# Ledger of designs, part 37: VHH binders against q9y6x5

Target 1, 379 residues: q9y6x5
Amino acid sequence: LPPKLLLVSFDGFRADYLKNYEFPHLQNFIKEGVLVEHVKNVFITKTFPNHYSIVTGLYEESHGIVANSMYDAVTKKHFSDSNDKDPFWWNEAVPIWVTNQLQENRSSAAAMWPGTDVPIHDTISSYFMNYNSSVSFEERLNNITMWLNNSNPPVTFATLYWEEPDASGHKYGPEDKENMSRVLKKIDDLIGDLVQRLKMLGLWENLNVIITSDHGMTQCSQDRLINLDSCIDHSYYTLIDLSPVAAILPKINRTEVYNKLKNCSPHMNVYLKEDIPNRFYYQHNDRIQPIILVADEGWTIVLNESSQKLGDHGYDNSLPSMHPFLAAHGPAFHKGYKHSTINIVDIYPMMCHILGLKPHPNNGTFGHTKCLLVDQWCI
Short names: E, the ipSAE of ESMFold2; O, the ipSAE of OpenDDE; V2, 0.75 times the mean of E and O plus 0.25 times the DockQ between their complexes.

## First folded at step 14 (VHH; framework vhh_surovatamig_d1)

Design q6 (at its last look DockQ between E and O 0.81; V2 from the best seeds 0.00; counts 0 for: pae E 2.002 > 2)
Fold by OpenDDE, look of step 14:
Structure q6 (fold): chain B 379 residues (1-379), chain A 122 residues (1-122)
Amino acid sequence: as target 1 above (379 residues)
Amino acid sequence: EVQLVESGGGLVQPGGSLRLSCAASGFTFDDYAMSWVRQAPGKGLEWVADIWQDGSEKYYVDSVKGRFTISRDNAKKSLYLQMNSLRAEDTAVYYCAKESYNILRGFSFDHRGQGTLVTVSS
């Protein structure tokens, strides 16, 4: 039988939640599998970019989903919540579910993972759910597990996405211990439901399961605001993305716009596109705007209208608060092994290996995950 | 059109009680979690409490825990905030807010009412 893999994402699950809160179900999952304590995600540390990096093994500049809001100057197209299903935005890379889908006697399934409801390279998963935040985890889980169990050709790769604890992190802030404790308990219970469902269906022993996240969450405050209107007139630029990494499209001379912004706040770095630090791997894409503003951790870039979020993400990907975790269980993985850190792009070649797929060119390093796998030597 | 109309605010002495109400219309009320937010004079908006769409879960900001109770009546499309043991620092305009989550935008209050003023003063 071909190997099977379920990739699960709990949006905004900061890595250190595992240290600061109790997760009985997840801990049991980890005990019988592996844990990577910290996953260094890609810059910017936003939902769509990082989810696409997980399934492509590419930095954002390479796979082309460079933000949750984008603008292409050549085609004058916009990517936003109202327009995210145009294959144009996704076709700069080939996600693993497409690769898998194109194999003989295999199919892919998806429950609301970013991009899975879009025909990418004229291919869409055989089974997928259109994104709808109102759909319960249970319904998503039921569909995914049904597809994994009863499909022909068999579903060999599936994705499952859930919006928590991101939503609550935004609302309550990650430092709200009491409220976040309740939220995280619910997440753990969902993991319990997942495991139970798999066991009930007889999938548990043969299915490889990865539980991970796209980013963490940092505490924000009304006392840590950067008001762009104080630095530059709105008529001088178009805002493509706002916080904590603002994408600026100048309407006047770029240098003039830059000069107006460069000293706007001591808590914000301003970069011309060509001066973006190499470590971000966030330069070589036309969808990256001429100027980007990067707020310091916990600072929020605002216009005249202030944000009400008590938590946010999208900051420097070197910040621990932005890092998610990865746990995995199944025949491909060791039992009771913990690893300190990997890069988020390393997940792709690992998944390809597990599924027996030839990976597309990617930025991941398979060597970083060898210690997680039973069929590999760990150095 | 989404409409949220708050009522019940007023002047009250410290230690007093008020019950705020919000009448919702223009959307499927029971599909959305709802929040109360407030804005004190000279301060920004502050989240106060929220309640899940089915009323099964309630969350509060620390400063109001044990004093405020959020509730809803989905049949009446109404949101409530019972405020007991009011303090001077609770003085604010209170808004009923519709919660929204978008995978691209994250969490937001996509609609709020005109607000109702609560003044706690001796």
Scores: ipSAE 0.844, ipTM 0.934, lowest interface PAE 0.6, mean pLDDT 96
Fold by ESMFold2, look of step 14:
Structure q6 (fold): chain B 379 residues (1-379), chain A 122 residues (1-122)
Amino acid sequence: as target 1 above (379 residues)
Amino acid sequence: EVQLVESGGGLVQPGGSLRLSCAASGFTFDDYAMSWVRQAPGKGLEWVADIWQDGSEKYYVDSVKGRFTISRDNAKKSLYLQMNSLRAEDTAVYYCAKESYNILRGFSFDHRGQGTLVTVSS
């Protein structure tokens, strides 16, 4: 049978939740498959950029989804809730579902992975759900499994996205053990439901399943605010994105704006675009603004108001609190193998290998993931 | 369109109790988790408690755990907060809030009422 892959994301699932909380269903999944304990994601550690990096193998500067809020100076377009489906934003890369369904006798299915309801390069996922956060996990799973079982040409690549534990991590904070324990128990129950559904439908033995996430979550506090309005008049710049990486478009001389900001807080780094650290791979795209502000872990940039969040993400991708995990099970994967770390961009070439697809040029390294796979010599 | 009306605030002694109510209209109440948030004088908003759509799950900020109880009546489109063992630091305007999650901007409260004042003092 042709190889099949289901890619699942639980948004905001911090890697060390696995060590600090109980996951009987996920642990059974891992026991019979593989675990990557830490996935080093891409900067900035936000939802849309990292989901697109998973499926393209590219750094954000290369795929063009550089933040959850963006501005393109040439077209004057803003990326926002009302404009996130414009193919303009997505067309700087080719995601794996496009490559997959252009192959003979293949289609792709999607339950709400970012970008799967957009016609990227005039190609939309063969089967998809429009994004709607009110749709239950059960309904998303039912659609995905129906498409995996009942499509012609067959669905060989499918994605499933779920908003938790990100939503609860923001609201309750990742350090609230009591609240997060109850939230993560519910997530584990969903993973149990996923596995049981796949078994009931006869998919479990022949389907490769990756369970991963885009980023982690760090604890925030009303005591760790950086008040931007205390440092610079709001009229001197246009704010494209605020926290924890602010994107600043100067309305006056750029150097003047930089000088007003550079000593604003010891808990914030201020970069001219050309001075952004090379390790971020976050410089070579017109959607990256002339000045960015990078808050220290757990600090929140605000405009003279308090924050509503007790947890946040988007920080430096070297921070362990920003890292998700990856677990996988299926005929392509070893059983009971643990791996310390990979880069999030490495997931794409691994998925292409599993599916027999030629990867587009990307930033991933297949060698980083080959020990997870039964068809590879590890050593 | 969306309307949230809080009531039940007032002056109470430390150690006392109050019950807050919120009447909701203009949306399908049963489809949304609901929160109580509060704002002490001169301070920012603080999330206090939430309750999921069917009432099955209730969550609290650490400072109120064991003292406050959130509840909802979906037939009456109403949200409640039973506040026991009140302390001076509980003094705030309490707001009923409709929860929202936006995949790009994250968690927020998309609507809240005008609030009801709770003052805890001797």
Scores: ipSAE 0.555, ipTM 0.835, lowest interface PAE 2.0, mean pLDDT 93
ESMFold2 (binder alone), look of step 14: mean pLDDT 82; pTM 0.824

## First folded at step 15 (VHH; framework vhh_surovatamig_d1)

Design r1 (at its last look DockQ between E and O 0.87; V2 from the best seeds 0.69)
Fold by ESMFold2, look of step 15:
Structure r1 (fold): chain B 379 residues (1-379), chain A 122 residues (1-122)
Amino acid sequence: as target 1 above (379 residues)
Amino acid sequence: EVQLVESGGGLVQPGGSLRLSCAASGFTFDDYAMSWVRQAPGKGLEWVADIWQDGSEKYYVDSVKGRFTISRDNAKKSLYLQMNSLRAEDTAVYYCAKESYNYKTGFSFDHRGQGTLVTVSS
């Protein structure tokens, strides 16, 4: 039988939630499989960039989804909430579901993973749901399991996306123990439902399942605001993205805009594009603006003195608060194995190996994940 | 056109009670979680409580837990906040807010009413 893989993301699931909260269902999943305690994601630590990095193995500068709000300087196009299905934005990479379904006798299915409702390189996921946050986890799961169980050619790669705990982390803040305990309990129940559904359909023993996330969440506060209007007149630049990584397109000489911003706050780093730290791998794309502002952990860049969020993400990817986890179960994976850290770009070549796919050029390192896999010698 | 109209604010003594109401129109009320948010004099906007779409899940900021109860009536397209054991620190303009989430833009309040003033003083 061809190998099958289900990739699941719970958006904004911070790695240390696993040690700070109770997850009986997820812990049983891990006990029968593998855990990577920290996944070092890509900068910036936002949803669209990191979900695309998982499925392409590429840094953001290489796959072209460099933020959730973007401007392409060559074409003068703006990436907006209504324009994210234009293949123009996505075509700088080939995601794994495209490669998978172009193989003989294979299909791909998707329940709302970013990009799966876009015809990337003229190829859209064989089965997919258009994004709609009102669709329940149960309905998403029912569609995915139906496609895994009934499709011809068979679905060998499937994705499932869920908005929590990101939504609640923003709203309640990750440090509210009482509220987050209740939210995370409901997410653990969904993981229990997932496993039970797969067992009832006879999929559990032969389907590889990865449960992961794109980023974590840090606590914000009304006491930690950076007001850009105190430092620079808005007429001197176009704001492409605001917080916690602001993307600044100067309307006047770039050095003049930089000089007005560089001492704006001790809690914000101001970078000319060429001075962005090399460790970010966030420089070589025309969609990265000439100046970026990177707020310190828990600080919010605003145009006024207020904020409506108690939690946020997008910060420096070295911060543990920005790191998700990865758990996996299935015939490809060891049982009861814990691994400390991988890079999020390492997930792609591992998935390609599991599925028997030739990976496209990428930034991942297969060797980093070999110890998770039963068919590999890791020493 | 989304409309949110708050009512029920007023002057109350410490330890007293008020019930705030919000009438909603112009959207499918049952599809959205709803919040109460407040703004105290000289302070920023503070989230107070929310209630999920079917009313089964209710969440509160620490400072109001045990004193405030959020509720909704989906048939009447109405949101409520029962405020008990009021304290001076609860003095604020209270807003009814429609929650919105998109996986690209994140969590936000995409609509808010004009607010209703609650003053807690001796």
Scores: ipSAE 0.645, ipTM 0.875, lowest interface PAE 1.5, mean pLDDT 93
Fold by OpenDDE, look of step 15:
Structure r1 (fold): chain B 379 residues (1-379), chain A 122 residues (1-122)
Amino acid sequence: as target 1 above (379 residues)
Amino acid sequence: EVQLVESGGGLVQPGGSLRLSCAASGFTFDDYAMSWVRQAPGKGLEWVADIWQDGSEKYYVDSVKGRFTISRDNAKKSLYLQMNSLRAEDTAVYYCAKESYNYKTGFSFDHRGQGTLVTVSS
């Protein structure tokens, strides 16, 4: 029988939560599997870009999902809240569930993972749920496990997405120990439910399960605001994305716009597209706008408005507060092994290996995950 | 059209009590978590308390814990804030706020009322 893999994402689960809070169910999961303590994600550290990097092994400039809000100057198309279903945005890469379905006697399933409700390269997941934040974790879990257990062709790759602790992190801020403790306890209970469901269905011993996240969360404050209206008039540019990385489309000469913004705040770096630091791998895509503003950690870019969020993400991907974790369990993984760090793009070649898939060209390094796998050499 | 209308504010002495109310309309009230937020003179907007859609969970900012109680009546499409042991520092305009979240835009207060003024003074 072909190997099976379930990829689970808890949005906005900062890596150091594991050190600062109690997770009896997750710790039991880790004890019987593996842990990567820190995963360096891709810049910008937002939900859609990083989730697509996990399943493609590519930097954002390569897979083309460069933000949660995008604009393409050639086609004049927008990637917005209500407009994320156009394959145009996704077709610059091939996600793993598409690769998996192109194999004989295999199918893929998805519960609200970004991009899974879109036909990419004319292929949509055999089983999927349309995104709806009101749908419970239980319902998502029930559908995923039903498909894993009863589908023909068999589901060999499945994804499960959940919005916490991101939503609460935004609301309460990651430094609110009391409120976040309650939130994270609920997350751990959901992990317990997941494990129990798999055991009840007889899937636990044979299913590979990865639990990870797309990014962390940093503390924000009303005292750390960057007001762009103080630096430049709205008539001079179009805002494509706002905070903590703003994407600026000039309506006048780019240099003039740049000069108005370059000294706007000591807590914000302003880059022309060609001057974006190489380490971000965030330059070689037409969907990246001519000017990018990057706020320092914990600072919020605003337009004559007060921030209502106490936590946010999207900052420099080298910041520990932006890093998620990865835990895994199943026949492909060791038991009781902990690893320090990997890159988020390294997950893709590992998953391909587990599933016996030939990976598309990617930016991941399979060597970084070899120590997690029972069939690989590790010194 | 989403509407949120706050009431119940006023002048009260330190140690006193007030009960704020919010009447909601224009959306499915029981599908959304609700919050109270406040803005003191010269300060930014501050989150105070929230309550889940079904009222099963309640969260508070540290400064009001033990003094304030958030509640809701979904049948009446109403949100409440019982404020006890009021302090001068609680002086602010209090707003009823509708919560919204999706995995693309994240968390926001997508609607907020006009507010009701609470003044705590001797």
Scores: ipSAE 0.618, ipTM 0.863, lowest interface PAE 0.9, mean pLDDT 95
ESMFold2 (binder alone), look of step 15: mean pLDDT 82; pTM 0.813

Design r2 (at its last look DockQ between E and O 0.90; V2 from the best seeds 0.81)
Fold by ESMFold2, look of step 15:
Structure r2 (fold): chain B 379 residues (1-379), chain A 122 residues (1-122)
Amino acid sequence: as target 1 above (379 residues)
Amino acid sequence: EVQLVESGGGLVQPGGSLRLSCAASGFTFDDYAMSWVRQAPGKGLEWVADIWQDGSEKYYVDSVKGRFTISRDNAKKSLYLQMNSLRAEDTAVYYCAKESYNWKTGFSFDHRGQGTLVTVSS
């Protein structure tokens, strides 16, 4: 009776991988459900901000997780492994699992998702795994399905996070067709395992499943480096985040730091905070630093060191290489429908609708996802 | 403390072969994928090959495919690179690296050894 939803993220799954590689299991999932071919994510196109945008429906400036590495100018706190579970960082928004489990006779579960191990507004996910990249997909799947089947009050919202293809995309580069083909085949096999497990447990027919991602991946090269140390001395600023969007906290007059950086590379845009393009929705938060540097696609900002990566993300969210996809299956969704694009912030109000939850104020538009849903009139 | 010690480098003629070894200690070797990376004179660090924890998956950069073979012996905590049909452009310091992944920082080579020099010259 109460609808159930499993939200699955395969980190770094670029939308055009679906066109350029074979996914027999994912394609079967799509045939029986829906596909959104491109999801326009939020700037910056990094893991923590975009996963939190999915579950809050908010731009990064509004939910406060503005990067994977942050500094809060008001409290002078740095976002690090030692304090990334401090609710301070997360409390500017209410993620869907909090709203869900505060309903009578509902709980939430997480096989890893940014924020699910944090007591956000004094509420931590009812069941969760602490992040550990060494935990196999099978163990994550076993835990999440056990919770979906065996919890009181019942788990009605659940998450499942997996590190691929982000890890391999960074390592091999998204344009390495041979290596990425083998990586993506293994991911497709995991999707097959997911579907088979849900069928075996009797969950498949009545569970809504979203398979999506937070961002894509672009090819990098040792020929496309921007050496920041060649343009400005370390002593003039504190580096909060490096690449491909550098977050610069000046130690001297901001205009002096800006002037030293503005002509550093033709492949980098340098913005004073007030000059950040409006389309980024990336200005109105104290955690956004006074100067940001935005590298062009495929360029890497470095400090006198070679890049270790052949692929990266975090670039301008208008770039198709930064866009993930969304596929979904279940009683709430049409069968065999393909949709061109949505905004990543639109996923939250859609999920709230599916679960019968009142969404908090957000930047998503429910109308953008109505065509995916069987109970809605599609225009 | 993680320790990685490379060996087996040297001077070789074009078309020749070398076998690099890496002895690992200070971590649970079987839990981590391992890489070979190299740095040519005046160039940045370049990934060459990696091998997953159980040896089941091996990946190579295009320039070495069919010529290099990565392997590991988990009982001996050792990583290997068999280098055949060597070319002048393979001249580099070769490093053994422990891979790591964190969802905030992404993929990185967490630690690497001191390196072993491979010189391919007539």
Scores: ipSAE 0.681, ipTM 0.865, lowest interface PAE 1.2, mean pLDDT 93
Fold by OpenDDE, look of step 15:
Structure r2 (fold): chain B 379 residues (1-379), chain A 122 residues (1-122)
Amino acid sequence: as target 1 above (379 residues)
Amino acid sequence: EVQLVESGGGLVQPGGSLRLSCAASGFTFDDYAMSWVRQAPGKGLEWVADIWQDGSEKYYVDSVKGRFTISRDNAKKSLYLQMNSLRAEDTAVYYCAKESYNWKTGFSFDHRGQGTLVTVSS
């Protein structure tokens, strides 16, 4: 029988939560499996870009999902909350579930994951749930486990997505220890439910399970705001994305717009597209706008409005507050092994290996995850 | 159209009590978590308390813990904030706010009322 893999994402689960709070169910999961303490994600550190990087092994400039809101100047198309199902946005890469389904006697399933409800390269996930934040974790878990257990062709790759602790992190801020403790306890209980469900169905011993996240969360404040309206008139540009990385489309000369913004705040870096630091791997895509603003950690870019969020993400991907973790369990993984750090793009070649898939060209390094796997040499 | 209408604000002495009410309409009230937020003079908007859709969970900002109680009546489409042991620092316009989350746009208060003024003064 082909190997099976379930990829679970808890949105906005900052890596150091594992050190600062108690997770009895997750710790038991880790004890019987492996842990990567820190995962360096891709810039920008937002939900859709990073989730697509996990399943493609590519930097954002390569897979083309460069933000949660995008604009393509050539086609004049917009990518937004109400317009994200056009394959145009996704077809610059081949996600793992498509590769998986192109194999004989295999299918894929998704209880929500960015792109899984879109025909990418004329292939859509065999089973999927449309995104709906009102759908309970239990319902998502029930559908995923049903598909993993009863489908023909068999589901060999599945995804499960959950919105916490991101939502609460935004609302309460990651430094609210009391409220976040309660939120994180609920998440640990959900992990307990996941493990129990898999055991009850007889899937636990044979299913590979990865639990990870797309990004962390940093503390924001009303005292750390960057008001763009104080620096430039709205008539001079179109805002494609706002905070903490703003994408600016000039309506006048680009240089003039740049000059108005470059000294707007000491807590914000302003880049022309060609001057974006190489370490971000965020330059070589037409969907990246001519000017990019990057706020310092904990600072919020605003217009003539106040921020209502006490936490946010999207900042420099080198910041520890932006880093998630990765835990895994199953026949492919060691037991009781901990690793310090990997890159988020390294997950893709590892998953391909586990599933016996030939990976598409990617930016990941399989060598970084070898020590997690029982069938690989680890020095 | 989503509407949120706050009431119950007024002038009260330190140590006094007030009960705020919010009447909701134009959406399925019991499908959404609700919050109280406030804005003091010269300050930004501050989250105060929230309550889950079914009322099973309640969260508070540290400064109001033990003094304020959030509650809801889904049948009446109403949100409440019982404020006890009021302090001068609690002086603000209080808003009823509808919570919203999307994995792409994140967390927001997509709607809030006109607000009700609470003044705590000797």
Scores: ipSAE 0.872, ipTM 0.946, lowest interface PAE 0.5, mean pLDDT 96
ESMFold2 (binder alone), look of step 15: mean pLDDT 81; pTM 0.812

